VHH binders against F-box/kelch-repeat protein At1g67480. Designs and how they scored, part 23

Target 1, 376 residues: F-box/kelch-repeat protein At1g67480, of Arabidopsis thaliana (Mouse-ear cress) (q9cag8)
Amino acid sequence: MQAFALSGKKRIVNHGMCFSKGNLDLGSRLSENFMDDPLIPGLPDDVAKQCLALVPRARFPSMGSVCKKWRFVVQSKEFITVRRLAGMLEEWLYVLTMNAGGKDNRWEVMDCLGQKLSSLPPMPGPAKTGFKVVVVDGKLLVIAGCCMINGSLVASADVYQYDTCLNSWSRLADLEVARYDFACAEVNGHVYVVGGHGVDGESLSSAEVYDPETCTWTFIESLRRPRWGCFASAFNGKLYVMGGRSNFTIGNSKLLDVYNTQCGSWHGSKNGLTMVTAHVEVGKKLFCIDWKNHRKMSVFNAEDETWEVVALPLSGSSRAGFQFGKLSGKLLLFSSQEETGQCTLLYDPDASPGTQWKTSEIKLSGSCVCSVTITA
Key: E = the ipSAE of ESMFold2; O = the ipSAE of OpenDDE; V2 = 0.75 times the mean of E and O plus 0.25 times the DockQ between their complexes.

## First folded at step 9 (VHH; framework vhh_surovatamig_d1)

Design e4 (from a19 with T31Y K58T; at its last look DockQ between E and O 0.35; V2 from the best seeds 0.00; counts 0 for: pae O 7.7 > 2, grease 24.6 > 24.2)
Fold by OpenDDE, look of step 9:
Structure e4 (fold): chain B 376 residues (1-376), chain A 121 residues (1-121)
Amino acid sequence: as target 1 above (376 residues)
Amino acid sequence: EVQLVESGGGLVQPGGSLRLSCAASGFTFSYYWMSWVRQAPGKGLEWVATISQSGSETDYVDSVKGRFTISRDNAKKSLYLQMNSLRAEDTAVYYCARESYFGSGSYLDYRGQGTLVTVSS
């Protein structure tokens, strides 16, 4: 009775989902011919640009619809420069809000007075967490993150850009390494991504930089230690990476890593923070809320690398969840909790001691996930 | 619905030991960092310990280092806190909490009803 051992080699057919590299050649080569036409008939193009720069920001989408050349001008970095010189820059606050059900994320836009403007088009891609947002050249970037697919956490390399002038989303080049819960900051027109969790949930040490001119991500020197949950800020052309966790983190190590963008090298300091729930840069200061203590704000001065502590005017044991905004050189403190009853707080760093905190009239439609301020 | 239910609290003498448990439901437990937090009478909420998804990483507030051990069983969807060498200052309501991530960092998004630990002679 020969026991035929049916070695059923289950061929795990790796269905390589060939994500067809759809060459979204969204490089619409503006045919060279459109560049020869005057921007405004009868005016030199430089004068025409100045004229367009006087148009309110809310009308930029309409301007972009006039012709290809107007669209090109309005979306350009140069246009922001022309508006700056004209004194026409407008600062808007963009806030990603989540409804009480956690399923509906929407971008809200407010002007410098806190008045709600028109909502953004829906953000492309699946709902994600652990992503970062950054502003570069007047554009909002939503970078990487993770989502639950079929009960598994999947890291993303996707990068989406919102053009505030065109009121449209586009997809940029993917990160070299998919990741979530990483540090991200803009430095001198480049976007840096550092650390995080990889596709297997491993802590990453790798760092990448995006060049908007070449539309490419490239690796830079890796961190000395992999870490996730770190955050980044930029001061004086340097990238500061703080906080985070890893198997290599010994205790409450307040590691600060500083990347010199000129030399392309990291140096370390012990004068950092651990995990933060929120952070925002205002001027030369970094404001942080530590995840362990939501009753105090830590303020980093990049000039002397010192820390100060500012009490939050909050009473009671609240579930940990605050986010920052910034508007007109002031800090906004948003609740990340569904409890609709918490007023937005405003912190004025230039106010006299004891008078820095005020209530803000800014009301969000939901809990704040993240925010960015874009000047154009 | 996300639920966290703490148990194992009680009265214990100084120097004694207690083990807290938390039963999680309504979410994929193994995907989240979990934490213990506590609130002493008349004090604010204090973070106590955290543990990674796999349990390979742990962290503690300094006052409990060497005395408390956080652990988890992902199959049972359970979080534990072994508390040894308890002190009067450890008297608090202890809460199990889930860590979540939003673009700027991690924070506790859900917390249980808590279990009271009283350390008294």
Scores: ipSAE 0.015, ipTM 0.378, lowest interface PAE 7.7, mean pLDDT 83
Fold by ESMFold2, look of step 9:
Structure e4 (fold): chain B 376 residues (1-376), chain A 121 residues (1-121)
Amino acid sequence: as target 1 above (376 residues)
Amino acid sequence: EVQLVESGGGLVQPGGSLRLSCAASGFTFSYYWMSWVRQAPGKGLEWVATISQSGSETDYVDSVKGRFTISRDNAKKSLYLQMNSLRAEDTAVYYCARESYFGSGSYLDYRGQGTLVTVSS
């Protein structure tokens, strides 16, 4: 194939004396040096992207190693869109597990059939707690949290991104406010963080939004009241924040704070939950386990904002804990903070009532801390 | 191993006082918000009071505000609940709880046997 050296000699010959480009590729490499070359020689780039979209997801890190343009394409949201239209999206389950020693967190990866894949590279930075994870544009974000430094609990503003297509970590812009035990969710391609505890453990009402296109965090309207130990779910362009505590509503309310991303304002009601130990969004419903009773799920239907109850098919202590995953429109139920004497369960909300629960063959190598499902 | 051991319960007449204690071990006590929860006979769990890591922030369920005081001593790894002006409806098993989180948000992790408070004539 013809070398793509940028023809410096022809320009030099045509203009006379030699010249130096110096450090011209430092800031312009993305915009000029590789974006203008064909992705595949002899093909229009649109056709080439369709061809690349047919490659199995497991090969994406190899594709990103071909050249900078292939890396840019594989990382792009356009590529995910092309794969979606081609019917080639693959759903993988990522589970953060804690080893028997309780000191190392590792990301385990499985395909949609539950078959183990290679683990992620180690997360950058020190071990943290109280962080949140979210998926945006096929990438896993690990946001903030806290760690122990010199005998003091220190809130972090750090944000790390794992690019599932390239199998690599990178650092994103810091939050404006360091926080832990906050609510976090993605709404229409933007990432929201709300409340939590800040530096010195103060309770927060502040909230901020990340725009992946500008790579920046900006403040949005604060909550009316501080809120911590809470979670967020997104439905129909709205951010639903519930669970946890506030010094104005603790112990006697099911406070639900809803942010409408189109008008930029909060609305409150008593249609939430006080505290939950696990939640997951499946379809247009939010499944929660209340901290008081681990033998049932409270299920929120965002379309009519109503709650219902689904009994778990297990006998056990009210203190037994679970964590959720999801896979292919179904709910996974993992034991959390408990010995793994219980099988992983699968709940299909669309199955006939007598057949909604099944055992799953998925086995984790440690205790589930959290999980995400990433389609790419 | 995390341990929370409650004590100080007993039988008391209405209007009386009790002071509950919780001895914590197996974790760094000062890193955690701590709470008291209670379970009345035949009823579900109810959150009662919460205190921040440093003790600078506290909150109470409305039914006990002005009557109960939560406190902590980080050097002694101890949590306390001073209960004054006790009423029959305060009869319950009281548990010490550590605020914990995994994935979705915070929950109140209680591990002890609790301490029974009975308010009766």
Scores: ipSAE 0.251, ipTM 0.610, lowest interface PAE 4.1, mean pLDDT 81
ESMFold2 (binder alone), look of step 9: mean pLDDT 85; pTM 0.860

Design e5 (from a19 with Q53W L108F; at its last look DockQ between E and O 0.39; V2 from the best seeds 0.00; counts 0 for: pae O 8.9 > 2, grease 24.7 > 24.2)
Fold by OpenDDE, look of step 9:
Structure e5 (fold): chain B 376 residues (1-376), chain A 121 residues (1-121)
Amino acid sequence: as target 1 above (376 residues)
Amino acid sequence: EVQLVESGGGLVQPGGSLRLSCAASGFTFSTYWMSWVRQAPGKGLEWVATISWSGSEKDYVDSVKGRFTISRDNAKKSLYLQMNSLRAEDTAVYYCARESYFGSGSYFDYRGQGTLVTVSS
């Protein structure tokens, strides 16, 4: 009696969720015809641009609503240049805040005086973690990350852009590889994404670069070693990648990898940091909080590649979560935890020794998740 | 609600051993890196050990390397710290902490009430 072992090939019905490629072809090519009309009747377009450049930043959305040509000008990189030349640039701080329940994330905007402005429209997509934010050409990019779906972490390749001039979100091209907890920085108008966790939680070595002109992501040379939780900074046209962990290494990496954007190659040094909870670039210095010690910040000088340590004026065993901001050449220290009583601190790198730390009057509506400063 | 409850602390002689446990609830335990941190009397919070979500990666502060072992049981939603060859300097309140990542970095978003470990002759 030959027991026929019916090898029940469980057909894993790949329910191909046909995500209908809704061609949001929102690339409405401004028809060539709109370019022939004067920006302001009776004025040369260059003079008209100068006139528009004198309008306060808070009114940019209104300007963009006048006509297609005005919208095109106000959102352009050229417009920022015209404003710079006119001395009309305004620096605003954008902060993603989380409420005490962790369910409501919103972007808050503050001017250079720390005054709260109108809130941003809700960010598209699901609530994510492990994403990165970067500024390119006066626009805020929210890149990739992960979300919990049915008890599993799902990596994202989604990229969203906020245009500060239009006060609107749009979706950009997806990353080639979905990832979270990766390094990200802008270098010379390009956005670099390096390492992280992939869809299976694996450590990635792959790196991608986004070109805003072509609206495309392309692979660059991979890291020598896969790593996640690393952070990136840009100095002198080079990409610096520091810290992180790897499934192939014991413990946190202190490796510093530097990508030369001209040569398209990586070189490595052992003079890096491990995991950081926060980092920010102010001038030619990189300020970091190490995840092991939240009472000190490490400061990297990119000119001589040296490190210094600065004590944080923090008292007590607080559940130490901090995030950085920057405003007007000063460092802001935000609490990332719900402890309702912590004041925002300000660090002035140009102040005399012993007087660098001050209390800031900046108050957030919740815990700081991340921040960016955008000048336009 | 996210909860972390530490246990297993107590008085032990130098050279002795102790095993700490942490019971996690209110979240998907297997999707988070977990850590032990400690606070000695009159000192700040110090990181002790971290373990990956799968347990495949482990990291330790130098002072406990070779003496402490972090482990986890995802089915039981439990984190452990085996402490051997205990020293007086290991005296502290030990906390179980959940590691989380947001935007520009990682931090411990939740921590238990702690369990006291006293190493004394």
Scores: ipSAE 0.009, ipTM 0.327, lowest interface PAE 8.9, mean pLDDT 83
Fold by ESMFold2, look of step 9:
Structure e5 (fold): chain B 376 residues (1-376), chain A 121 residues (1-121)
Amino acid sequence: as target 1 above (376 residues)
Amino acid sequence: EVQLVESGGGLVQPGGSLRLSCAASGFTFSTYWMSWVRQAPGKGLEWVATISWSGSEKDYVDSVKGRFTISRDNAKKSLYLQMNSLRAEDTAVYYCARESYFGSGSYFDYRGQGTLVTVSS
């Protein structure tokens, strides 16, 4: 177990209420203490939450507009649990697309049937590339990246959160180190970022973790060597970092760095992957498309750390690749060349042999940059 | 449309030199790390060298260190590979590659026909 030094004064308070230990606000006298009012007059709050859990997810922004207490409840982990037990969870797909000109990006949102939902408000801040997205506690985080400033490519430390219940963006604490082309994943409710390039383009070995309860980033043990152009996946409380390059590797190295979050240390092996154009996690498996061959997937089984191959059902000689989405435990494959006439493919890893591949009705208005799935 | 056009290959004796060029268009060249990759006859792709967006950082596969030099000219949107002390093992088609920022992370995005380098005596 590693003890990390906490320089712990950097906090962001979002729409949810954060109470410190030892809060001395008595609340009974102040009209701004919304937690004292009943959620629904005439009902105990536990019963009221069960009633609110029956409301379709599309109405959550309206519910959050009723008052501060309703907003707090709709954003809470407890509310997600109540909806899960009631069988009311709804899964939505969020896809960032770029138009054919490559100048504008747009978040598209759809339900599990591919029906378009309300658009997201514009992301705050300047347009960036090399950022990463992750879902934690039912919220979409957009982390760091880089942009051109006065003819120089400059790394960002900015972190933004989209709250699906409020349909709004807010700013979280900055990273300690600005970075782009880094690895990012969620492990047990915490967000990890590893490596990448810094402000002057320097390669990074540093890594940080975000704790949503304290609203702070803190350093964890650094990699033994810098790593960039990489990705991360999480399995069994461990962070698996692979792809990309390190100063100490040849460009075709299959270096795998694994961080054990329980003991706070890294270990390495050569059982990784060089570079990929796409990856997605389904269950205990990681699906990757190798940069050398876009006509197959390499599949990592986290239980025994072995690899297997799944061929894509394609004909022809196209060099176009795919990006992944995930919906209801199945993979979506979006062509990186959407104008080529290739349909979106659907892969069900749990289906019987010979029935795993289908065409999906889901259509995007542009090229897929990244996607996430959020259940609420 | 992104284009990468390689040139400068040819037949050369062992110990000789060649300079490869890559003309880039259709994207903001100065924001990308650039690489050379190669494919020997009947073999898979191999990374050769990488240069940072500004040109300040360079890295090479061990087999070419001290013999090859990667460089770039952002004003001309051009990437170069100076190859000295060539060996028979360097025989390959050489591709110019952009390191892409989309998807899961950086990868070698090569698009041209490449330029053939043959080292034979």
Scores: ipSAE 0.306, ipTM 0.655, lowest interface PAE 3.8, mean pLDDT 82
ESMFold2 (binder alone), look of step 9: mean pLDDT 83; pTM 0.849

Design e6 (from a19 with F102Y; at its last look DockQ between E and O 0.39; V2 from the best seeds 0.00; counts 0 for: pae O 7.5 > 2)
Fold by ESMFold2, look of step 9:
Structure e6 (fold): chain B 376 residues (1-376), chain A 121 residues (1-121)
Amino acid sequence: as target 1 above (376 residues)
Amino acid sequence: EVQLVESGGGLVQPGGSLRLSCAASGFTFSTYWMSWVRQAPGKGLEWVATISQSGSEKDYVDSVKGRFTISRDNAKKSLYLQMNSLRAEDTAVYYCARESYYGSGSYLDYRGQGTLVTVSS
């Protein structure tokens, strides 16, 4: 194994939710000192970590049940790094689907070949809308949103995490400000939320960042203007906020707000889009479909902040709409309505012109609400 | 359940006028931006016009600017499209839609059967 330097990292993840009985029943009080026990008897811990990194991802929940120390290791950032260096990272696609009734949501999971895996346990908490999902440190977060309480729409501050190693949901720290229809993205291991609507339906300019190391949300600089119905993408340490509306007159502008995480400030321009129905980041590009022209993608290059256009291979869809997924550096386009058919399209941005589009065999059990790709 | 019921379509000569209506129910109409979209036979869906919650901001696709006027009456939970100087290319089924935000972006949520506008001589 070529990972000796990686086992010396000082970064420690919080795994308080995963403490449980170890492999040997000596009593719960003694199990709290599990850091003194070897991972594998007869092996130095750094060698043991390299051995564990070779285990297929599907077996992570079983590995996490061996003892508290194994659970800690499997959940750590160091473990993901060791797996990356060993060439063992596996990419899985997670799609939240909704059936025709609009009440039955579930997470479907697929491997890199599109083969279906088991569904996730049900999300905790009440059914919500206007929430966002994001991946940080190989964990799926479902953030905030709103629900109907006694005839009123109430914003939530709740944050739930799905832990792939435990195959379970838990609750993280609440947002400082409850919000829905907000922008959300991960930048360099931190999760940002921006704008949306608050508890009384008020439009928000506030923004917050989550640090998984401290398990806390803190405010960052607010937007100059409230913004809702927007989305965010991250490139090169910057958070790009596009789409949606503001309380102020927007005229013909396509407002783009960019937060530089290194200097902590916003910069605005008219170089964005307003009403984007779907977006996905692949490579250094952001692909968007807006409702004004559903027969093309607008493609944003974050390196020079320029736009270009890619035509979709469609010409006659009755009520066409797509949601994006990504897998292996390629875009998946899922139909958002039954009238557009059941065919999933696949776009390879790196293929030669004329060969970039294919039909994918991936089938969903319902309409795609959102998707994430988790590599672990 | 969200319901949008379109009406006011019909057959009209080029240069004529029609006023479309949309009755909304099952949601708080006054808090949503609303739009009209249309679909010509054998063609994709096209956005036509959008109006803010209060009616103070309006936007139109270039092909209808100066000819179509979107309006709303929040007390009656109704959306309107006044269509003047109609042309053959305006022939389509017109749908009332609310602007919604879900998953990774925004979308136009239309549910009704639409109302057919035919412009021919």
Scores: ipSAE 0.163, ipTM 0.579, lowest interface PAE 5.1, mean pLDDT 81
Fold by OpenDDE, look of step 9:
Structure e6 (fold): chain B 376 residues (1-376), chain A 121 residues (1-121)
Amino acid sequence: as target 1 above (376 residues)
Amino acid sequence: EVQLVESGGGLVQPGGSLRLSCAASGFTFSTYWMSWVRQAPGKGLEWVATISQSGSEKDYVDSVKGRFTISRDNAKKSLYLQMNSLRAEDTAVYYCARESYYGSGSYLDYRGQGTLVTVSS
């Protein structure tokens, strides 16, 4: 009696949830008819825009609620230009904070004086790590990352945008390749994403660029070597990609790759940093904290491609992590751990030697995950 | 709760060998990069070595290259540091540490109580 072991290969039909590409036609074409109405009755639209540009930034959501045409104007890149010309630009600091439990991330907003403003609406999507934040045209982008699902890291291609003028989140086009722990920077109004880990945890060499005008991601020339944990900065219309790890490299990479956005090509140098826990651009300098030493910052000068080291005025264990912010041309140093004290430090690069560091009155509600400064 | 427990430290002569072990619990060990760090008497914490989730990627501080080998067993939730050709300057408390990510970078978010390694004639 031969027991035929029917090996029922349960075909786990991966019901590919066809997330229907809901055409979030977020291109609500303002019907041509609304464009014909004056922005402010009795005024030419250019004058009306100038009038609106004089309104404090905190009132932008209210302005956007007046009518569709006002909303369109207030969220436009042109409006920022008009405000610039009017001398009405306001710089705000946006900080993603994490509570002591690590489960509650919130965006805090502060004005140029460090005063807390109203909180942002909750960021859409799952809680992620390994994502990057970037500012483009006065908007905050939260790009990709990963989340832990059933004990596995799942890479994301999701991109969310926060409009500071409308005080609202929207979803942008997904990346072509889902990734986390990648380099990201804005260059000349375009957002570049480079390297990282892919869906299988593999190191990526691929690079993408987002065009806000077309709302599309496109591939650019790939890196010569795949790497994750790299970081990017922009200087003089060029993209600088530094650091990272790869299965194809011995240890952390010190390679500096520079992408020329005009010619669309990479060139490399060995004058880079390894992995950093934090980085920020202030003026023409890049400030970095190396992951191996949290008591010094490395400063890159893009003009001559030189590095200098500046000691942090901190004592204690190197276990404490830090994040950077910037406000009014000064560097802010936030603690990423509660144990290191809640004091924010300020570094003034223009101050006399030995006097660059000061205590800041800026207080966060939790540990700093990341920060961006948005001028509008 | 995340726990890291180091073992294998002790007294060894110069040129000797020692193997450190770290037992991890309270988290999915196989999903994290792990590192060894050390603190010599009167000195700050120094990074020594790191290893990827799969163990395919390794990195070392220059002073230990060729002498130390980091490894891991994900099934046992264990991290190891084989130390060969030990020198007096390797005398330190050695800590196992978990690497985590914040926004733009990685951090060592948890470490054990450490194990003392003394290299002396």
Scores: ipSAE 0.015, ipTM 0.393, lowest interface PAE 7.5, mean pLDDT 84
ESMFold2 (binder alone), look of step 9: mean pLDDT 86; pTM 0.869

